# Ledger of designs, part 3: VHH binders against Translation initiation factor eIF2B subunit alpha (eif-2Balpha)

Target 1, 305 residues: Translation initiation factor eIF2B subunit alpha (eif-2Balpha), of Caenorhabditis elegans (p34604)
Amino acid sequence: MVQESIISSFRGKLENDPSKSTSLATVETLLEVLDRSRATTVAEFQNELNQVVAALEKTDYSSTSIRSAADLFTRFTSLAPAALLDQEDFSQVLDLYRQRARSFIKNVRGSRAKISKCARLFFTHHMNILTHSYSKVVLETILDAHKSGYHLHVWVTESQPDASGKLVFEELKKNGVPTTLVLDSCVGYVMERIQAVLVGAEGVMETGGIINKIGTVNVCIIAKSRHVPVYVCAETIKFVREFPLNQADIPQEFKYRTSVIERNNLELEHPDVDYTAPEFLTLIITDVGAMKPEAVGEELIKMYI

## First folded at step 4 (VHH)

Design S37 (from A13 with L108Y; framework vhh_7aqx_2)
Fold by ESMFold2-Fast, scan of step 4:
Structure S37 (fold): chain B 305 residues (1-305), chain A 126 residues (1-126)
Amino acid sequence: as target 1 above (305 residues)
Amino acid sequence: QVQLQESGGGLVQAGGSLRLSCTTSGRTFSSYAFSWFRQAPGEEREFVGAISWSGGSTDYADSVKGRFTISRDNAKNTFYLQMNSLKTEDTAVYYCAADTRYYSGEFYDSTEYDYWGQGTQVTVSS
């Protein structure tokens, strides 16, 4: 059953631990639902999860991250042998789901370290990197490279209007990484000095494209025009079964906070994210290795079995 | 494919020193992180030491810290384990290993490595 206490728990996870991803908070919350479940059938359990996911998507946290995490969690944890599903006592099936869910969450928690290690294969010892917005996996990747002896100079966009780039800038300065804060309008101005663009993603699409903080498509178009490679750092839990052909194909729930959609502010074109098509990306660096954008569809199929 | 070949093992007296070498062939040496593991008779493979892709960071098992040093020479496609102040407890078959794209982010788990050498015996006598 959906309860207000579940939503409060979800919000508390993100408010009490700023380093925690929305995806991780989502699957931890779904495990809590699973631990409290009294469901006696697969259909009853799936309905409970669907109600919770719908409620989480109304919290103004990334709907893309919530949806991708929930879909993969449900797929991975709900695979049970037919013999157990034929039993009248569903508690054994729920116990199997709980065991699989804990294993899944353990793997998710290790993802950033694997990505950071893989990303260093594409770095040079002295390198100018441009990054946009605040991405925990990108920040960890840069800090780990710096600690490993790489001499990185990081250009960080302000990422207005939330100024999330300033958080990255301050964290890099605190850790002794040479860094320069730039206006979002200055990306074209500075790109000639940049050897690689490193960005995160809220979601990786079946097309091999990404949904990420507004301004990402501008950065990637400019990088491509100047033959600067774009490396995306993203956990596989952020892979989504969506096939957008253009910006208009992105669901409104992904582009805008729920509060903006519900207020019908149709005169404002102020989306929180944009879509970057695969032709503007060089590599997607994941916890299962680096891949060309064209390979994302095949990897997504493997994850859904 | 990457191939790994150990050398430098042998018999040494307690308190002595040995230097193990691991030479790589195949793909570009500088693209890999490298580790040493050891296995004594009847025991699981245990982590000994690791060196990053940049060569800028190293990590060691507590039992060998201060005595063993890992290093790499990219020009020779070779990495080394310098073993000083050897103890009888250091007697084992020593394996070199190269990191894979599915690496767990911790150097301690032998199952995370796809590329292994054949092993070289180190025997420390009292």
Scores: ipSAE 0.000, ipTM 0.132, lowest interface PAE 17.5, mean pLDDT 79

Design S38 (from A13 with R27F A98K; framework vhh_7aqx_2)
Fold by ESMFold2-Fast, scan of step 4:
Structure S38 (fold): chain B 305 residues (1-305), chain A 126 residues (1-126)
Amino acid sequence: as target 1 above (305 residues)
Amino acid sequence: QVQLQESGGGLVQAGGSLRLSCTTSGFTFSSYAFSWFRQAPGEEREFVGAISWSGGSTDYADSVKGRFTISRDNAKNTFYLQMNSLKTEDTAVYYCAKDTRYYSGEFLDSTEYDYWGQGTQVTVSS
């Protein structure tokens, strides 16, 4: 019963705010569990969290994103000094966990603003940028740079078949940013005019590569061939402990939106996402600063250890 | 649609007590965190205290910690600030505020709240 309430809350966060990530919704939901917890031991508290995470993973949302966010939340919030653990009153430990959880979520919510500020360090005052698909953090980064006096011309792919790039194009036009909409097949045609590629990520892999909207790998390969830098904008909460070696290694949770039965059509290869290997990326710009793709593995170790 | 309304302010002598109430309408009360802020004449609005959506977590400014208590009543769509051991420097207009975010326990600066009450005057005489 309590579990149904928590799942309803989780679904409500994502349904009421389409711009909210599954990762953010997960940690916000875990804070609710922590806020109402009456646990008297570490084991009891961990069992509560494990039950909630297992329930969330059975929803239609990405189980990889849910588990990764939950692992980071648990790691960050549940570290306690030995002196507090030796006390009879576990309520002081729970209060510490609540304070740390609030701090963690504050950092997650502030991520896009930190990424936007960091990204501007790699921009010139006048530049042509190419972007692909709809990424809220990329859009915010471009709009913030424009408002800060940068003169950007943004080349936006249509990002078919869902035409998500047209949403970005319209939003940029509404905010007075010079923008040009291009066919997905025209990326090679326009790349010689581009000074930087800016893309988001649904997940940043331990390899330093990214999983993102289908077409991203094509954009990044073309950019590399023309010596155009590729900047990925991604919150650290999107970092996952997966090690794909090729497109076939993409976890099913990222690659397809629907059930196994629907995905079993041998005549159609229409994935929602692709994997871009680290060799095609220049820099991953995060809420903790910019890093080379090679550094992602080290950063993940720090987050989990 | 969304409204927050303070009540319970007034004149009180130093060392006395007051309880402020914030009555709300136009949204699902139980889903949001709430905060109290205050503003003295000629000064910026400052944080006083906050309560999470569940009521399981509270936070207070150092200047009021141990003297003020924030609480909520989901059945009445109302939250409260119990002010004890009042000092002359507590004299200010007190505002209640709603967090922008569902199910929040996070206590942010004043720019991150989407709805505010009109304010209620608290005057502490020596």
Scores: ipSAE 0.000, ipTM 0.114, lowest interface PAE 16.8, mean pLDDT 80

Design S54 (from A13 with S104L G105D; framework vhh_7aqx_2)
Fold by ESMFold2-Fast, scan of step 4:
Structure S54 (fold): chain B 305 residues (1-305), chain A 126 residues (1-126)
Amino acid sequence: as target 1 above (305 residues)
Amino acid sequence: QVQLQESGGGLVQAGGSLRLSCTTSGRTFSSYAFSWFRQAPGEEREFVGAISWSGGSTDYADSVKGRFTISRDNAKNTFYLQMNSLKTEDTAVYYCAADTRYYLDEFLDSTEYDYWGQGTQVTVSS
């Protein structure tokens, strides 16, 4: 059994801040678990974390994003010197975990600003950008470039069926960025006007491919056919050790909102996300710099070692 | 939950030194960030200094920077404000405050704290 107050806090973080990623909400929730922990051993503390993570994975949010964020959090926060582990008072180990957890979350929270700065290196001062779906890091990157004097015209797909692209369109319009809303079916029609495609990712795979909002693979295939570069903006906390070879290999947790699918929904092939293979991507722009898709596997090894 | 109690206030001559202590109750002292505020008669509470829950970062008001040092002792559940080169303008009631938001990297405005001490008077004579 898991503490309901922790799960409520997790849901509250995502409901109170729609721009917050599931990965960030996960690590923030685990920081709260550290404050409430009265564990006397490493095993007891790890059991507490495992119970919380398992409960978070049963929510409506991406269990793969939760698991990957939790794995990175645990790796960066739970490494204690042998001398400290041998001491009688485990509270010193918990204090060290809290110190490391804060440093980790500070780095995660700074990720979008670093991505935005890096992405501008690949922009021209006057350009047409196409974006798909709602991505806070993409939105902040575009707004930061606009504020820095770039003359961007942003072409935004509606991103049906949740119309998340309309939220991006309204936010860009509110901030004075020239923007055009297009039907998802019109991407091929408009691509000849586009100098770069800028998209986010829910997850960056070991293959160098990405899992993102349904329609992303279509956008990226069309971009490649027109020789338009595709730039992915993603925090390193979204990197996952998965190796999809095709759409069927997408972990169920990314593909559907819950693990329970009603029988009537099985008559409809309406996945929330798709997988875009690395050959359709030009660069993955991260808080540690820009990398070719082929380099993602090496970066993942460094993160999980 | 968290109880804060200041000590070490008193009368001191300009140019002198004074050390304030804030002792806390509870078992999560090491998870809290701590701040000192002061209030002179007829003024709002003014930020003086802060120390992060890890002790790795500190912040000070410009008026005290270089003269005051904040520190913490987790073994004693106590944090301190070492005041050097005191000026008559430093005369105020000094309050300690606890920030239980250990995952945030910014320090709270005086209106945002939930846990405060009762205050200790510091009077600096000319």
Scores: ipSAE 0.000, ipTM 0.117, lowest interface PAE 16.9, mean pLDDT 78

Design S55 (from A13 with S104L G105P; framework vhh_7aqx_2)
Fold by ESMFold2-Fast, scan of step 4:
Structure S55 (fold): chain B 305 residues (1-305), chain A 126 residues (1-126)
Amino acid sequence: as target 1 above (305 residues)
Amino acid sequence: QVQLQESGGGLVQAGGSLRLSCTTSGRTFSSYAFSWFRQAPGEEREFVGAISWSGGSTDYADSVKGRFTISRDNAKNTFYLQMNSLKTEDTAVYYCAADTRYYLPEFLDSTEYDYWGQGTQVTVSS
């Protein structure tokens, strides 16, 4: 049915563009649903969106990312003046929803550029930065600063076992950014040379902490011990209403592969992500500005009310 | 929760100087980033300048760069806008604003500051 073609579109977005987040693919897919909708009431439209979201959550992709993105999309797009809701022609309400949805998507697509501009406010013109794993927003932030005349030397961890840091290293080298590749075990060894740590996030938690690629918590603990600030770059669409207190509280969808169908190998402890508590973070830099970790909970509540 | 009160506005000749002050009450002053905005009659509110939580970062609108300076005094729970080389185009009601976030308002379409002052009139005569 129509649902099958929408799931195919969703999978295609992620398979054809490895740099695209699950959250962005989700809201782009929901816009397609809204564009095809012939709903005549608010309840019919909401039911249509809920059915699509439920179907997307059954895919191999992070159900937490899908649900959070869908909730923000629905909250932002479904506001309509009372006068329009009283209109006999619901097509005017759908047109308003489509207008707001396109504005929301445009803002989400512009998120990395906004984050990049905001991050530079906290940089010095000559700076040693350490980064961990592959983050498209972090990479764009570094490249944009370099093009803007900043003299950055970027220290990149290998980020084993997938060696995603080597991809970042090669991309930086290709763009003329001075860069040094370091072993994951060498973070403590090199931290005394670093002025700031710049990392991404797969999720920003209500605690003000983050879930990110395995090794992030080690980097952030070492940075704090050496009095090096940690700047997290994350789109607001990655903010989730979760409250982990420790590593065991990470939802299974994040901990091993961020997939609901994956099974843990009890013989091995090889998680794909870890949780970094807010005490190890200096700033969360977002498309709506920079905030201290302790402000995240209040901002998240505002997004969902 | 936080209340903001501007002072220091008034009439000044073109080429002159004024210092605006914004005093805060309520929550801890160091938890907030601060900004100045202005609004001329019949125009939209426009960004003037911003200062981060510690004062380590400042930013200004292109129209005021080199002429205006924003600063803060945590001991007095007050922040300032020093305006030099004033032009008739600087005539506006000036508002102070506070937020737990530090951002550049020009690239945020839907975000408003959490707290605003009542405004203070600045009139620059030719």
Scores: ipSAE 0.180, ipTM 0.602, lowest interface PAE 4.6, mean pLDDT 82

Design S59 (from A5 with Y57S; framework vhh_7xy4_2)
Fold by ESMFold2-Fast, scan of step 4:
Structure S59 (fold): chain B 305 residues (1-305), chain A 123 residues (1-123)
Amino acid sequence: as target 1 above (305 residues)
Amino acid sequence: QLQLVESGGGLVQPGGSLRLSCAASGFTFSSYAMAWVRQPHGKGLEYIATISSGGGSTYYSDSVKGRFTISRDNAKNTLYLQMNSLKPEDTAMYYCAKGEDYYDTSGWYFDLKGQGTQVTVSS
């Protein structure tokens, strides 16, 4: 069916461009749906989008990244509040939506560069930074600072069990950044040497907390105990309207098939992600600037209302 | 020409008070969130406080909460920071910063700072 070709296009975007995020691939795929659409009403088009989003969520890619990106795309292009436009010439409405969608995607593509520029305000020319897991925006931020003449020594956790931190370590080493790979269990051991912790996020919650690679909460708790600031680098497209109060409240969409619940194995507790409450975070650095975790709820209102 | 000019810094004893001012020009001041940040000698920038475009929302770093108050006068294009119960740890160059124009929220900070004003708290 037509959805199969769209899903194939979505997978192709991620397979052919390693730098592309799931969120960006989602909104690019939705623009393709919009470009191909021959809908004559808002309701007909909305049904097409909903079917595509549901199909994308059945893939092995993050359903939360897909859903939040789709929601922001729809909000920014004015698709959801556009029911009043059902009495106008719909081809002109579709053209307006395409124009808005292209502007939105352009902003999403530029988000990492804006985050990198903002983050450098909080760096000294010589500093030790600790990072955890693989984050494209964090990696770009570090590499841009290094290229700009900053002398950073980057301490990278192995980020077991997938060893995603080793990928960051190799990339930094390849680009001439001084780097040290450390065991996940050594974060407390090395934290006395660290001036700042820099991490990404898979999702930024309305609480101001984040969901990220397992081990992030441990890093952030240790950093707080040593009075080391924690800077989260995250694109606004990763903001979601969720309210976790504890680890059990992590939305099921973030719990990949590898979690203990999905594995139906009650003897093992091996989650892929954890939740870090806002009290353990210093700033969330985004493509629209740096903000306190307390300000996240206000930004989400601006995006969705 | 976007310009921010900070003033009001100086030398004070621990427990003392200072009021910093930031005069803004070259943009519509009342349309942007504003922030105060500081840089201790040899350290990176530390976020202090933000205020929304209309002044209705304020946010503070934990290190200054209850001691510092951010405010603005949109008619005068001026941002203020009232600093009370000053500590030696508050010694830094203080900068004001303009927020992003994409979203009008009190938490936003932008990559623009003036020449700064030095605050020194003698132990």
Scores: ipSAE 0.000, ipTM 0.330, lowest interface PAE 13.5, mean pLDDT 79

Design S7 (from A13 with S104L; framework vhh_7aqx_2)
Fold by ESMFold2-Fast, scan of step 4:
Structure S7 (fold): chain B 305 residues (1-305), chain A 126 residues (1-126)
Amino acid sequence: as target 1 above (305 residues)
Amino acid sequence: QVQLQESGGGLVQAGGSLRLSCTTSGRTFSSYAFSWFRQAPGEEREFVGAISWSGGSTDYADSVKGRFTISRDNAKNTFYLQMNSLKTEDTAVYYCAADTRYYLGEFLDSTEYDYWGQGTQVTVSS
């Protein structure tokens, strides 16, 4: 009963605000659970939280993003001072958790603005940028740079089959940003005109690589071959404790439209995402600063300490 | 791991110049962004300036902007803070810091950096 209400709230956050990430919707939903909680022990609260997370993971949204956001939220919010642990009244612990949760969410909500500001440190005042797929943080970064007086020409791939790049193209044109729409197959053809590639990520892996919209690995390989830097814009809440070595290692919890080559279905391979290894990336630009891909493992460890 | 050691501090008169150096030991100097912080007696440690992995991006505190310049020399595994037009209020212990992340001053406080030097005293007399 309670579960259905929470799941409905979660879906509503994503359906009513197209700019909101799955990760942000997850932590906002967990704050609602925390605000409604009548738990009297850490174990009771943790059990409530785990049941909600399991239910969210069964939705059509990325279960890896949901789980990772939930893990970071729990880690950040649930370490009580020793003085409070010695008290009989758990309500004071819950109040501290609520205060920490609100602080965490405030930081997450501010993350795209911080990424945009950081990314501009790597831009030149006149620049040709290529982007792939629809990334809210990338779009905001480009629009904020444009508003700040940067003269960017943005080359946008169609990002088939969902044509998510056409949405980016239309939004950029609406805001007066010079933009050119290109076929996914034309990335190699246009790359010599490009000064930087700017992409988002569904997840930043412990390897320093990223999982992102299908076609991202192709873009990044071509960029590296032409010595064009690749800047990944990603909130730290998208950092996940996964260690893929190849495309087959992509967590099954990322939703695929079709199975990636199963023994009983060798005729179709239509994944929604691919994995780009760290050697094809120049920088990961985050709400806590920019970092080289090699540094991601160390930073991920710090987030859990 | 990386280890940091400052040098170049000392006594200088107001209006003068000093160049601080931070030498690094350990692997992959080019993988680190570098920052300078300072701490005056009885005050909290404050951000002074930062330089990215490539040296293509720099950031400075408003109080030193236009007077201080941060630079790096990858061949020498060393980075620098050139301090010009020094004021008495620049008197502090100067610390170099290294991180795998490049920070703007408002994103992180000084306690969140990976590696620190021991500090070098700069005293500006009038």
Scores: ipSAE 0.259, ipTM 0.664, lowest interface PAE 4.6, mean pLDDT 82

Design S8 (from A13 with S104V; framework vhh_7aqx_2)
Fold by ESMFold2-Fast, scan of step 4:
Structure S8 (fold): chain B 305 residues (1-305), chain A 126 residues (1-126)
Amino acid sequence: as target 1 above (305 residues)
Amino acid sequence: QVQLQESGGGLVQAGGSLRLSCTTSGRTFSSYAFSWFRQAPGEEREFVGAISWSGGSTDYADSVKGRFTISRDNAKNTFYLQMNSLKTEDTAVYYCAADTRYYVGEFLDSTEYDYWGQGTQVTVSS
């Protein structure tokens, strides 16, 4: 019953703010649970969080994103110094968890600004950048660079069939950024003009590869063929313990449930996302700095231990 | 796995220069990004400067920009902090740190770095 009010709060966060990620909504919801908690032991508190996460995973949102965000939230908030764990009054432990949780969420909310700052280290004052699909962190990164005096020309794919690239194109145009909208089929045609590809990610895999909007793998293959670097902008909260070897290994909740044409119809091959292997990526730019795709596995181990 | 050892610390007068070295042993040197931190008496550790695993990117704390330069020599498995125009406020124990991420610098809390040296004292007299 309490879980029903929590699910409603979670859905409200995502419905009222389209720019908010499922991961961020998850950790904000878990902080609400922590603020309401009356647990008297670590085990009782952990059980309470696990029940809420299980309830959130039954929603129509990405269960992989929910689970990964929840695991990171728990990892960063639930470790306490040994001296404090042995105290009779567990309320002091809960207060420490609440303090850590608020710090974690503050850092998550500040992630895009950190990514934007880091990404600029790889920009030149005048450059042609190609981007694909709508990514809030990529858009903010480009706009921040423009405001900082960089002269970027941004080439934006239409990102059909949802035409999310047209939204990016209009936002860039509105903010005075030189921009050109191109057909998805024209990426090979335009790549010789491009100095860097900048894309987001829905998920960063243990392999160092990414799951992102359908067409991303095509863009990255073409970029590699032309020796154009590919920079992925992604918050660490989007890192997940998945190990896909090919497109078929994409978790079903990414490929079929999010289908842009017909949901869960195996007769149609119209996925909303694709997987780009690490060999096609140059750097993953995160809120904790830039890393080679090969370093992602070690970072995930640290985050989840 | 990497072990770090600082050298080059000591006494210097304000306006002078020192070069700190951090030598590494163990795993592949070229796979690590490196940072320098310092800790003044009674204070928390603060970020000083960082260099990416490729050497193509560097970053510095505002208090040292224009005065300090970080560099790396992959052939010698060593990275450096060249400190110029030293001030009495630069007096601290200087620590080198290593991480497998391409570029970490100020983006990581000091508690989150993979590997640390033992520290070397730098004292700047007036």
Scores: ipSAE 0.434, ipTM 0.756, lowest interface PAE 2.8, mean pLDDT 84

Design S9 (from A13 with S104I; framework vhh_7aqx_2)
Fold by ESMFold2-Fast, scan of step 4:
Order: sequence, then structure tokens, then C-alpha cells
Structure S9 (fold): chain B 305 residues (1-305), chain A 126 residues (1-126)
Amino acid sequence: as target 1 above (305 residues)
Amino acid sequence: QVQLQESGGGLVQAGGSLRLSCTTSGRTFSSYAFSWFRQAPGEEREFVGAISWSGGSTDYADSVKGRFTISRDNAKNTFYLQMNSLKTEDTAVYYCAADTRYYIGEFLDSTEYDYWGQGTQVTVSS
């Protein structure tokens, strides 16, 4: 049976570090399970992981993000040489899984630095960038470019209703980046001054589209109509096996992913996120390189098989 | 599916030049980004350089920047690593790698690539 202490550890990771993604917290929690495991067979170990994943999916956090991160974790960690699998001592197999899991998590933790370096190849030394909502990877990408000598003017939407754009605005000001706070309703008004839109994602879909903070689809539609490129910064652990065709296809856990108290009123159409189809995106910039939205499906297949 | 084969390796004196080639077979050469990696005995594979699918963007490891140049020839299904001002520290087995991604950079680990050549030895003597 799944230990309550494992779920408490998972919740603690997210509550103590609001910048940590649900996907990263999931794989870190699965490593803890692997480190504590005393399984003697592949079947016993797989059953332990399945029970933990099922328990995590019942939390208030995105079940889609948890399931997708868990699937990637198990795929990367379960690749063992045939010679080792023929041994009676399963502890050696577990030790290999632990080594692979630590390498996987190390790579995940290094994702933002890889994204920041990749993103700079698409920047000019003087440019106006528009961003929407709070994304730690986007913020770090902008700050790294600024420290590297790029002269960026960052236009930040308020990102209502939680006003997360105000936090981005203050952090950019603190670090000496020229920045302007913009009403969400003014994106069309300012877009002619913008050379690139830079946004994050809560999930990258198999379609090549993204699920992100409500308002993102509006920003991206306006950018496309003005021929302004849209660059998405997202870690590969945020890639999910979902195929939305429209806004109605967004899983409920993405639209209302926080507790009922934080969702306001479900009787109104007040979603936390929206879906942006691939035709409105120029590039998905990831820790494994930049790709066209059309290439995301193939990349997901490579990750899962 | 794509298959990669390196050529052009060999023995060269320090300060000399050598050009490596990577010839591909399989589907649509022009849709792939390409990278070069190298591995000295007892060491992990390290990134050397990369070229985007369009050929418009290149990236290099700091240790080879200014000395090595990566290029591609879509008509010949081949991409190259021109190595100038070679040092004894450049001695390694050189591997080419391919991916559908637009950009492959210095931070990517060797484990993140699924399409690899068999390697070609480069030995730089003093």
C-alpha cells in the first residue's frame, strides 16, 4: 500500500517551492519511492510505482501532469541490460534504476539553463518582448539574456485575475530590466511595437499546442495577425499525451487545477487556463532544443517508445 | 528512420587541419538538425558543435569555438566538421548525431540523441 508519508512529501515539495512544477515534484517523489524500495522482482517494483502514481493523481494537483511525468520517469529508469535482468539478485537492477533516475532528475533540474541558452539564439541584441503570466523559465531566460548584454524591453500583461504579471514586472524592475506593465485588454494596442512574444506552458500537447494561463490564446492570435513570432519556453517533462481539438477538450484538472476555494465559482466560465493551437505558435524551445509545433508529436513518441 | 556514417578521421599533426564528413541515409535529410560529439578514452561524450535543419544557425562548445566550423550540404545528404588549429587535446572518437529539432546545443547530453553514427578516430600528434 501507498504510504501517506509519500503523499505528504509530494505536497511539501510543491507547498515549500511554488516555482517547482508538478511534473518535477512527481519525478522527485518517484525517486524517493525507488530509494525506499525493497522489491525483489520487476512486477513488484512496477506495482509499487503504479500505486504511488494512482495516489498522487487523487491529489488537487494536475493528474495529467502527474501521469505524463510518471510515464517518462518509468520509461527512462526501466532500461536495463539483458545480462543484468538474467541475475537472481534484483538489488543490482534496483541500483541501476536508481542511478538512471538520478541522472534523469539531474537533467530535469538543469532544464531552465538549457532553455535560456537556446532561447538567446532567437533574440536580437535590442528587442521588445511581450510576456504573459508568471513563468519561472521565461523569467530566468529574460534575466539571463539581460545579464549576457542583451538590451530587452519587456512588456508584461497584468495576467488577471491573479495579477501574476505584477510579480514578473516587479522582479524585472528589481534586476534593472526595462519593463512596462500592460492591461490584458491592451495586447492588441501594443503588439505593433513587439518583436517577439515569449510565454511558458503548463503543458505541451501532442498536437503541438499548449495549455497555459488564461489569456495566452488571445495573445498568440493577436501576435499571429501582426506577424510577430511566438516562442514557447517549456521543459520536456511538461509534454503530455493529450490531443485537444478545441477549448472544450482541455481536461478539467487544467481549467480548475487549484482547490475549489481558489477556483472562485464553477457556475461561471472562469477557467484558469486556455489552449493555444499549434498554428499560433512559432517554436517550442525546450531543454532538448527548439522545435516546430508540428514536431512535438514525433518527439513525444520518441520519449514514450 | 535515418542512418549516419562518419568519415575523414585519421592522424594529423598539432596545428594542422582535418575535415570530418557525416553521410546520412533514410528519410528527408533537410528536416534534421545535426550535431558532432567526441569521446576520449575513459571520458563521457562531449558536445562539439551543431547546425540547425535550415543551416541558418550554428552552435559550438567553447573549447572549439573559432577553430571548428560545422556546415551541411543537403544535395549530398552530408554534413561536415572542419577542424582547424588542432591540439593534442582534440584527440578523440568523433560521432555525428541527428534529430528533428531545430536547435541542438551545448547543454544536451549524449543520452538525448537517438540517431548516432559509429564514430571516427581523430588522433592529433605533437
Scores: ipSAE 0.011, ipTM 0.332, lowest interface PAE 9.5, mean pLDDT 80

